# VHH binders against Phenylalanine--tRNA ligase, chloroplastic/mitochondrial, part 6

Target 1, 376 residues: Phenylalanine--tRNA ligase, chloroplastic/mitochondrial, of Arabidopsis thaliana (Mouse-ear cress) (q94k73)
Amino acid sequence: AVDIGGVAIARNDVVREDDPTNNVPDSIFSKLGMQLHRRDKHPIGILKNAIYDYFDSNYSNKFEKFEDLSPIVTTKQNFDDVLVPADHVSRSLNDTYYVDSQTVLRCHTSAHQAELLRKGHSRFLVTGDVYRRDSIDSTHYPVFHQMEGFCVFSPEDWNGSGKDSTLYAAEDLKKCLEGLARHLFGSVEMRWVDTYFPFTNPSFELEIYFKEDWLEVLGCGVTEQVILKQSGLENNVAWAFGLGLERLAMVLFDIPDIRFFWSSDERFTSQFGKGELGVKFKPYSKYPPCYKDISFWISDLFTENNFCEVVRGIAGDLVEEVKLIDQFTNKKKGLTSHCYRIVFRSMERSLTDEEVNDLQSKVRDEVQKKLNVELR

## First folded at step 1 (VHH)

Design c05 (framework vhh_7uia_1)
Fold by ESMFold2-Fast, scan of step 1:
Structure c05 (fold): chain B 376 residues (1-376), chain A 121 residues (1-121)
Amino acid sequence: as target 1 above (376 residues)
Amino acid sequence: QLQLVETGGGLVKPGGSLRLSCVVSGFTFSRYAMAWVRQAPGKELEWVSSITGSGGRTYYEDSVKGRFTISTDNAKNTLYLQMSSLKPEDTAVYYCAAEDYGDYEGAFDIWGQGTQVTVSS
């Protein structure tokens, strides 16, 4: 059992073998309740604390903080309430972990937005673990952490500003987030990039010039009125922003692989004992990679995400990367062949050829059984 | 891994037609919701149309409904925008965008270089 927001959650509440929709493996269940963002000596918790310090210092502790909300949410919360279209890819069993047909592991912290607004909260930060069935590489992991901010304004706030409500909110948003970026990265060149999100208009990305390249820090915008109207706030305007904590932490701390955040190795954890942003990760592993290629004819059940789930389920954190290296289509027969390279590498030790060959053998067997592919 | 290359823009008279193409490198085209967005000089980005990887559903901004058609060719890893009954106000740089919801839900986080469409007599 794990403690999530004061509630004990048992394995069989999440890994429901009797439910045909359930696609949550034990490896994902093992990540629930780990609360990396609430650990003061972990890089994710350090970064979260630094962002919270910014809002406390610059906004007189007026932002409510929600960092212990359950990641087990309804499909209404995760999709419908944030205007995700009914046929959107994120609703697919190939992309999202379903507990049952109405319950998911949240894929974003926006899943809590409508409920918090309905409860009367108007200025808040939500931080937590989010879950996605995704590719395998140095920057993608099926569990990562997001933070979202939300701020509601009333007519009294923009009256006398000489600006309409949308312009007022957009300028307030940009000023707030430029300050946040300076707080985290120091004196850096910044630029605003116009973009599009379904639930904000106008929409922006903040980029900073850091280590000789432009880095996206966050996405944000002025909230769509339909969202506010659904919460009884039709006479208000609001801004929202969201960011991925792992991506920023990897840059700030020079962490080269997302798997490190889940390491209990003291060679990693001891480097962050002071709980400060100024730490740069010092590598301790120089272990060699082992490459294994697999080729097969794909089926209607095949997706790259489902293939990565099979690989991850067998190898866990011993797989560093899965990469498509070749593709061939026989147009007359409508058959497509894929060749993937699986890169096996541990952060803690050298892997033996026999161990890697055993993992690869299990992968070959399992992809045939689960994805109905024909090996070549 | 995902890279976007737009082509097909040009000069066309009002009432004319153009077909824009966006070639995507990478295997899992269906992993992404794909969109066309446009920007006229001195204006903000305007969403034009989207197509989802699952279900193949399409969505359009009201000003282009019935005039533009978004489609995909999975064998060519290509997104298309068929534009008909073009108006001077359709003049803009058109960008191919992909949504990867990893960091911020609903963000278009991968942008191509754009292709210029000019509608003028």
Scores: ipSAE 0.054, ipTM 0.552, lowest interface PAE 6.2, mean pLDDT 86

Design c06 (framework vhh_7uia_1)
Fold by ESMFold2-Fast, scan of step 1:
Structure c06 (fold): chain B 376 residues (1-376), chain A 124 residues (1-124)
Amino acid sequence: as target 1 above (376 residues)
Amino acid sequence: QLQLVETGGGLVKPGGSLRLSCVVSGFTFSTYAMAWVRQAPGKELEWVSSISESGGSTYYEDSVKGRFTISTDNAKNTLYLQMSSLKPEDTAVYYCARGPHYDILTGYYKPDYWGQGTQVTVSS
């Protein structure tokens, strides 16, 4: 059982073997309730605290903080309320963890925006774990942490400004987030990049010039009026931003692999014992990688995300990378083969040949059974 | 690597028609929603139209409804925007975009790849 917001959630409430839509494995269930963002001496918690300090100092503690909302949400909250189209790939079982046909593990903290607005909240930060079936490499993990900010304005706020409501909100948003970036990164060159997000217009990305490259740090915009209207706020304007905490923490703390955030190894955790920004991760012993290749003829049921799920389910954090190294189509037979390289490497110890061979054998067996592929 | 290449822009008189094409490479076209987004000089990006992965659902900005048609040809890995009854207000650089989908870096649903854009100028 895991406790989320004071509610005990049992394994069988999430890993629903009796529901054909359920695709939540035990490895993902084990991540629920870990609350890395609420740990004062963990890089994610340190970064969250630093961002909260910015808002408390510059906005007089006016932003409400929600950091313990359930990551188990309805499909309405996760998709419909944020204007994701009904046939969008993100709604697929290949991309999203479904508890049942109407309940998912949230893909983003934006899943809570409409609910909080309907409850009368107008200025808030939502922080928490978010879930996506994804690739395996140094920057991708099926669980990461997001922070969303939201701020509603009334006509009284902009009527004295000489600006229309959208321009008022956009300028306030940019000033707010430029200040946040300076708070976290110091004196850095910044630029705004115009973009498109389904639930904001105009939409922007903030990039900083860091270590001789432009780094995207967050997305934001002025909220689409249809979202506000659904909450009885048709006479208001609002801004929203979202940021991935792992991406920022990897840059700020110089952490090279996303798996480190889930490490309980004291060589990692002790480096953050002061609970402060400005710590640079110092690598400890590098253990050797073990490469294993697997080749198979794909089926109509095959996706790379489903293959990565099989690998993660068997190897956990002992897999560092899965990459497609060869693809061949036999046009005469209508068959396509994929060859993947699986890189096994622990951050904590050397893996034995026997251990890796056992993991690979289980991957070979499981991929045939679950994805209906034929090994070459 | 992954590329989106727009063609078909140009100068056209008000009331005229143009068809924009976007040829994609480096990914399986039919597994992604696709969009057209435009930007007039000195203005913000404006979403124009989107099409679902299957091609079965299309969406349009109100100002272009009934005038523009988005479509795909999966055999040619090509996204189209058929524009008719063009107005001076339609003058912009038109971008082909993949998505939107969930971006793990920012946590937003957004396009992840963009073409270089093609200029459409509507003037006498």
Scores: ipSAE 0.215, ipTM 0.594, lowest interface PAE 4.3, mean pLDDT 87

Design c07 (framework vhh_7uia_1)
Fold by ESMFold2-Fast, scan of step 1:
Structure c07 (fold): chain B 376 residues (1-376), chain A 122 residues (1-122)
Amino acid sequence: as target 1 above (376 residues)
Amino acid sequence: QLQLVETGGGLVKPGGSLRLSCVVSGFTFSSYGMAWVRQAPGKELEWVSSISWSGGSIYYEDSVKGRFTISTDNAKNTLYLQMSSLKPEDTAVYYCAKDTEYSGYDSPLDYWGQGTQVTVSS
C-alpha cells in the first residue's frame, strides 16, 4: 500500500481492472507517494524550498503551504470547479488518467482551489505531483510537479488605491511573480504575454530571456468571479498562478532530460544538496541511442498520446523520444499513414540490440491491438 | 517560423453561414491539436472548438454545438471552422491557435494568429 496524505492506498484502489473507465497502469501507480517535491536533496524539493523562502521572506510568512494533498481527486475538482468545458479535450481518456468515471489523478494543482477556499483559506501555495498522458521527449513525462499560488483580496485592500479590483489584483500578481523570477534567475529580461485559461481573466504568461531564448516560467491571472462566488467570496477578488517545477529545475540545474528526476542512480542523486539551488548538473557517461522506425495507417482510435502510452508502457524510461518523422495521405483511399521514430536510450547503461528488438516487437504488436492501426 | 493566418470572416445576417480558414506554416500540422477561440468586443477570450492532431477527437463549446463544424485538411496545412445558423452573439474576432491537450496554468493555448472578424447583424 502507498501512503498518500496519511491514507494507505492499495494498488487495486487505483489500478482497477474491473472498471472500463480505468486507464491507470502499474507504472503510474508506482509513482504515487514518491513525493519528490518533499525531498530536501532532490532538485524538485530544493526548488520548491527556494520558492517557499521567497514567499516567507517577502510576504511575512502569510502564505499557507499545502504539499501533501492527495493527487487522487474527483472530476468535479479537476474539471468543473476550474471551469473546464464539458467537452474539452483534457477530459478525454486519451489525455487524463481515470481511476473511475468520477475519479482522476489530478492534471493540475488547481484541483484543490475551491476546497481550500471553502475551508476558509485565502493565501496559499499548493505543491504536488500531477499526471497527464502525453508525448515522449526530453521535457515531457506522464508525472511532473506543479506549484500553485492563490491570494484573495477584500474591498479594504483596493479601496483608496485608485484602481478597480481586477487591475489591483493583476498588478499585485505581476509584481509578486516578477520578484519570484528575480529570486530564482537573478537579473533577467522579462515579458508578459496575454493568453487564455478557463479559470482566470485576464490571463498571462511570464517569460524570461534566458540562454538566448524566451522561456515560459508560469501561467497566471485574476480568478474568474464564478469560482469565488461558489466559495462565498462574491465581494472579493483574487489572483492565482501555476508553474511546472521540472521545467524550471531543468533550466536552473542544467538537467537535459526529465527522466533524470526519477533516477535513483548515485551519479545523479549525489550532485544535489539541501539548499543548493545554484548547482549545475554534470553529465556522466552518455550511452548510445538506438533508433527504430514504425509506420502504420492510422485509425479513428489513434492519437499520439495513446501511441506514446503504448510505447511508455512497454519501454518505461528506456524510451527517450518518440517523434513523427513522416506522414502521407492517400487521397484515393482516404487513409493517412504516420511514421514515428522511437529513440531508445538509457541514462544508466548501454542497451543491447536484443533488448531493443524485443521492445520494438512488443510495441508493433500492442499498437495494432490497442489502436487498430495497420502496419506499413 | 511558426505562423497562423486566419481568413474568411465578414459581415453576415442572422441565420447565415461563413467558413473560416487557418493556414498553418512552420510546423507539422497533424502533430498538434488545434483550436478556435473568439473574443467579442469588450469581453474575455472564449474557447469555441478543438480538434486533436489525429482528427479523432473533436470538442465544441455548448452554445455552438450543432451549428459549427471544425475540420482539417492535412495536405493543405489548413484548419477550418464551418459556421451555420449564426447569431448576433457569435460576433467576435476569431483566432486559430495551437492547442495543448490540457487547460492548466502550464498548458495554455500557444501560437495563435492575427484573427479574423465575424460580424452578425442585419
Scores: ipSAE 0.065, ipTM 0.525, lowest interface PAE 5.2, mean pLDDT 86

Design c08 (framework vhh_7uia_1)
Fold by ESMFold2-Fast, scan of step 1:
Structure c08 (fold): chain B 376 residues (1-376), chain A 122 residues (1-122)
Amino acid sequence: as target 1 above (376 residues)
Amino acid sequence: QLQLVETGGGLVKPGGSLRLSCVVSGFTFEDYAMAWVRQAPGKELEWVSSISSSGGSTYYEDSVKGRFTISTDNAKNTLYLQMSSLKPEDTAVYYCARKGYSYGTRNWFDPWGQGTQVTVSS
């Protein structure tokens, strides 16, 4: 059992072999309850604490912190309540982990907005693990961490401002988040970019000029009135923002591979023992990569995300990268073949030929069984 | 029905130019940030360029900066990619995509349609 938000969750409550919609593997179940964001000497926890320090110092401890809400949510919370379109790819089994047809592992912390508003909270930060079926490379991992902020205003807040409610909220939001970016990155050039999120209008991204390129720090906007109305706040206006902690931590701490965040190796963990921003990761011994290629005729059920799930399910963090290196279409047969290179490399030790060959053999068998592809 | 229809690809010599178009239907185009992504033979999907919903802010992958220009015509529900100084390494199928709904630091895309083939060869 895993303790999630004070509730014991059994494996069979999440890895539902009896449910045809369930696509949660044991490797993902093993990540539930790990609470990296709540560890004061872990890079994710250090970054979360730095952001909390900004809000505590500049907003007089007015933001409530929620960092232990369950990542197991309804499809209503994850999609419908935040206005994700019914046809959006994120609702696909190829992209989202489903416990059952109405229950998912949350894709974003926005899944909790309506719940917290209904409970009477008006200024809050939500931090936690989020889950997406994803590719395998140095910056992508199926579990990462988000922080989201939300702030509600009443007519009394904007009536004296000379601005309408939406403009008031948008300007307050931009001022708040520019301050946050300065707190984390210092004196950097910033720009606001118009964008779209289903749950905000207008919507913006904040970018900073950092190490000779523009880096997206966060997305944000003024909350859609439909969301506020559903929560009994039809006479109010609100802003919301969200950010991914791993990408910012990788930049701030010079961490080259997202797998490091899940490492228990003391050569990694000891570098963050002071619990401070400003630490730069120092690489330790490099181990050799092992390249294994696999070719097969794809099926209508095949997606790269589903293939990466098979690879990750077998090899865990021993796989560094999966690359499509060739594709061929036989027009006469109407068949398409893909060739993938799987790069096996541990961050902690050299892999043996026997170990890699065993992993590759299991990948070869499982890809045929789960994706109904024919090996070439 | 949600549809993205890409056109404008073709065969061009190195140093040449092409203009790609993507006509969208089934959603309110002016409410979405849009992107171009490409897939070269034997390579993964690569993000090329993005544009804000207003059309006022544009972003480019480093290898195409200064050579490609992304733009929109909201009245026509059309996304464009003007490509100049084309190189053999620009050979790929180009897809237009709606930018994803979630917060964070990753551009998450919804590519649809068959894409349009761009071949740069002498």
Scores: ipSAE 0.016, ipTM 0.411, lowest interface PAE 5.4, mean pLDDT 85

Design c09 (framework vhh_7uia_1)
Fold by ESMFold2-Fast, scan of step 1:
Structure c09 (fold): chain B 376 residues (1-376), chain A 124 residues (1-124)
Amino acid sequence: as target 1 above (376 residues)
Amino acid sequence: QLQLVETGGGLVKPGGSLRLSCVVSGFTFSSHAMAWVRQAPGKELEWVSSISGSGASTYYEDSVKGRFTISTDNAKNTLYLQMSSLKPEDTAVYYCAKDLSPTYYYGSGEYDYWGQGTQVTVSS
């Protein structure tokens, strides 16, 4: 059993082998309840605390913090309440971990937005672990952490401003997030990049000039009115922002691989004992990679995400990268071939040829069985 | 080298139709969501429509629903916007944009590459 928000969750309630929709492996179940964002001496927890300090100091403790909400949510919360269409690819078993047909591991912290608004919360930060079936490389992992901010305004807030409600919210948002970026990165050059997506209008990215490159810190915008109307707030406006904690922590702490966040190795964990942003990760011994290629004719069941799930299920954190290196279609047979390179490398030790060959053999076997592909 | 090249803009009378095309190169087209974003004279950028990398999901701004259709042709690495029942208010420069994600999630609707734009003018 794992403890999530004071509730004991049994393995068989999440890894449901008798449910045809269930695609949660034990490796993902083992990540539930780990609460990296709530550990004061872990990089993710350190960064979360620094952001909370900004809001506490600069917004008079007006933002409520929700950091222990369950990552096990309904499909209504994860999709319907945030206006994801019924045919959207994120609803696919290829992209999302399903407990059953009505229950998922949340893909984003926005899964709690409608619930918190209906409960009467109007200014809040939500932080937690989110789950996606995804590619394998130095910046992608099937579990990572998001922080979301949300702020609702009433007519009394903008009626005296000389601005319409959308302009009022957008300017307040930009001022807030420029302050956050200065808090985390110091005196840096900043720019706003106009961007757009379905859930906010207008939408923005905040970029900073850091270590001789433009780095995106966060995405944000003024919330679409239909979301507010669903919560009884049709006469209000709101802003929202979202950020990935791993991405920012890797930059702030100089961490080169996302797998480090899940390391229990003392050489990693001991570096963050003071719980402060000023720490730069110091690499320890670098171990050699081992490259293995696999080629196969794809099937209707094949997706890169499903292939990466097979690789992760067998190799765990011993796989560093999976990369498509070749693709061609045989028009006479009507078949398409993919060739992937799998890079095996541990952060903690050297891998033996025997160990890597065993892992690759298991990958070859399982890919054929689970994805109905034919090896070439 | 990553490129997005828009074509198909022009002059059209109210009630007319145009089809915009965006030819992409330098990345796996089906691995990224794609969008059309427009900018009317003297106004801010306005999102118009998006399509997921798989092509299975499409999204539209309310003012264009029922009039515009977004689609892809993976064999030609081309994104389309079929525009019908055009109004003077649709006059804008239309940009093709590449999303970082194969689909959108809250806080991840990030467009990292944009085309140069194509002008659509609706006038009598």
Scores: ipSAE 0.000, ipTM 0.166, lowest interface PAE 17.1, mean pLDDT 85

Design c10 (framework vhh_7uia_1)
Fold by ESMFold2-Fast, scan of step 1:
Structure c10 (fold): chain B 376 residues (1-376), chain A 122 residues (1-122)
Amino acid sequence: as target 1 above (376 residues)
Amino acid sequence: QLQLVETGGGLVKPGGSLRLSCVVSGFTFSIYAMAWVRQAPGKELEWVSSISSSGESTYYEDSVKGRFTISTDNAKNTLYLQMSSLKPEDTAVYYCAADFGSTEYWGYSDYWGQGTQVTVSS
């Protein structure tokens, strides 16, 4: 069993073969409880600690930290309580890991927002692993880490400021997060971009000018009033932010592939032994790629995310990229064919032809069984 | 509920011009940033241009800078891409996208249009 939030979770609690909505494979179960964000000498843990240091130093330890909440949440917590529309693509089995029809692996740390507010917490940071069915490339992985911040204000906080409560919260939010970005990146040019998130209004993204391009650092906004009302805070205003730790860690530490965060290779792990920001990842030996193409007639069950899930479930971190390289429609038969190139490459060793051929054979078999496609 | 409908693609000669339009329904422009992204046959998706929700900040890929202009009409919930001095290398399907924020934080997907084909042929 894996210890998750102080509770022992067995494989059959998550990989439920008896439930028709369950789409959680053993490869995803194996990631539960690893808690990379709580490891002081791992890049994700180092970054989390640096952000916590910012809030401790600049906000006098006023923010409570939650970093061990269960990633197994209800669909109400993950979608309804954060105002995700009923028809939103993220609710699809193609995008989200479902344990059962009412239980998911959380897609974001905002899934805990309403619960914490209901329990009386008003200033908090939530950090943890989040799960999504996604494409396969150097920046996408089905498990990554997020941090969410939340801060509630009462009328006494903005009365006498000469500002509307929403303006008060928005300005406080921007000052807080500009300070965080300076703490992490130093003297960089910053800009605010207006955007949309279902549970904030107004909504913003903070971008920094880094390595000659604008990089999105975080999303944030003033919390939708309906969320506060549901928690008994109808006379209050609040701000929230969310950030992806892998995105920032890859930039800060110059890590080129997201798979490195899951590496136990000492050539990688030893580079972070001091537990400090300012380390730039030093590449070690590169191993040759092996290209395997697969073509099939797609079905109604087929999506690229479902195909990537099959590939990742079989090959794990030995697959570097999956890319659509050709598409053909036979109009007379009403059938569409997709051709994908799968790039197999380990970060740690050379792959043998026998090993890659075995993986490809399993992919060919599994894609036919799970996605009801016909190989060409 | 958010829907993006793109029009204005077609076949043009090198040096020609086209104006792409994207009509947004279900939400208003004033709450999010918009982008144009393209995909040439057999190539990766390539970001072309972005505009802030206010319309005051615009950004361009280096290869299109000075030739393309992105703009919005908030009253019509419409995004435009004015393309001039078109080159064969600009041949691609052009997609309109509403920026809901990075999928790397807050876990939401962008909304994309169906795309409009631009072909620049001699």
Scores: ipSAE 0.019, ipTM 0.291, lowest interface PAE 4.9, mean pLDDT 85

Design c11 (framework vhh_7uia_1)
Fold by ESMFold2-Fast, scan of step 1:
Structure c11 (fold): chain B 376 residues (1-376), chain A 121 residues (1-121)
Amino acid sequence: as target 1 above (376 residues)
Amino acid sequence: QLQLVETGGGLVKPGGSLRLSCVVSGFTFSSYAMAWVRQAPGKELEWVSSIYSGGSTTYYEDSVKGRFTISTDNAKNTLYLQMSSLKPEDTAVYYCATDYLPGSYSEFQHWGQGTQVTVSS
C-alpha cells in the first residue's frame, strides 16, 4: 500500500491483473507516494521550494499550492479536459500507464486544471509526479515531476489596461515567467519561441542563454477559451505554464543522469543536505558501461516504448540507454529488423560480465514472449 | 541543434495527391516522436498525424484517416506525409515537428518553417 494525501492505495487498486487494459508494473507502483518534490533536501524538492519562493515573494502569496493531489486520474481529466485529440498517440497503451480503460497515472499535472477551476480556485500551482512509458536515456525516466501554474483574469483586470484580454494575459504571463527564469538562473538572455499545445493559444516556449547554449525552460500559453467555458468562466481569460523539474534540476545542479534522482546512495544524497540552490553535483567513482546489441524482426505488437518497458522491467536502473542503431527491411519477405544497443551502467558500482550477460539473456527471452519478435 | 526542413508543398486540385518531406539534421528518428501539424488560413494549429517507435505506430486526426499516411526513413533522417484524395479544407501550412506531450514537457517541441499546401480548382 502507498499513502498519497493520507489515502492508502493498495497494489491491487493500481496493478490490476484482472483488467485487460492495465499495463502498470510493480516497478511503477513502487514509485507512487515517494513524493520527491516534497523532500526539502532532495534536488527536486529544493527546486520546487525555490520556485514557490519566487511566487510567494513576487505575488504576495496569491497562488495556492497543490502538491499532494492523487496521480491516479480519469482519462477525461488527463486527455479530454485538456483537448488532446481523440486519436493522439499519448492516449495509447504504448505511451500511458492505464489502471483501467477510464483511469490512468497522470501524464501531466494539467490533469487537475478543470477540477480546481470547478472548485473555485483561480490562481494556483500544481506540483507532482507524472508517468509516461518512454525511451531510456540520460534525460528520460518513466516517472518525473512537473509543476504547472494557472492564473485567471476577470474583465476588471484588463479593462483599464488598453489591451484586449488575450494580449493582457500573454504579456502578464511572459513578465511572470521571465522573472522566474531570472530568479533561478540569474541575469540571462531570454527568447520566446512560438509552439503548439492543444490547451493554449497562443502557445510559447521560454528559452534562456545559459552556459553558452540556448536552453528550453518551460512551455506556456493563454488557455483555450473552451476550457474556461466548460468551467463557467466564459467571461474570463487565463494563462497557464508548465515545466519539468528534472530537466531544470539537471541543468541547475549539473546532474548528468535522471536516474540519480531515485538514488538512495549516500554519495549522491549527502551533496544536497543543506537544501539550497547553488550546489553542483560532484561525480564520485566512474564505472564502465557495458554495451549489448540485440537484433530482431519486429511484429505488430512492437513499439520502442514497449521494448524499453521490457528492458526497464528486467534491468531497472542498471540500464542507462537504449538506442536504435540500425534498421533493415527484407523486401522479399516484407519484414523489418531493428537493432538496438543497450547500455548497462550502474551509478553505484561496476557491473560484472556475468551479471550483464544474465540481464541481456533475460531481455532476449522476454522481448520474444511479450512483443512476439523473432531474434536475428 | 535539431533542424527540420519541409518540402513538397504546392498547389493541387481536389482529389489530387502530394507527398511532404521533412529532413531532420543530426538526429535519429527513433529517439523522437514526430508529428505533422497544420494551420489553415485564419485557424489555429491542428495536429494531423504522429509516428513513433521506428515507424511501426502511427496516429491520425479523424478527418485525414484513410487519406494520409505518415512514414519515416531513418537512414535519411526523413519524415514523410503522403496525402491523397485532397480536399479544399486540407489547405494549410504544414509543419514538421517533434511531437508534443500534454501539459509541461521534459522535452520541448521543435518545428520546421512549414510548407504551403493549397487545394483549389
Scores: ipSAE 0.233, ipTM 0.629, lowest interface PAE 4.8, mean pLDDT 87

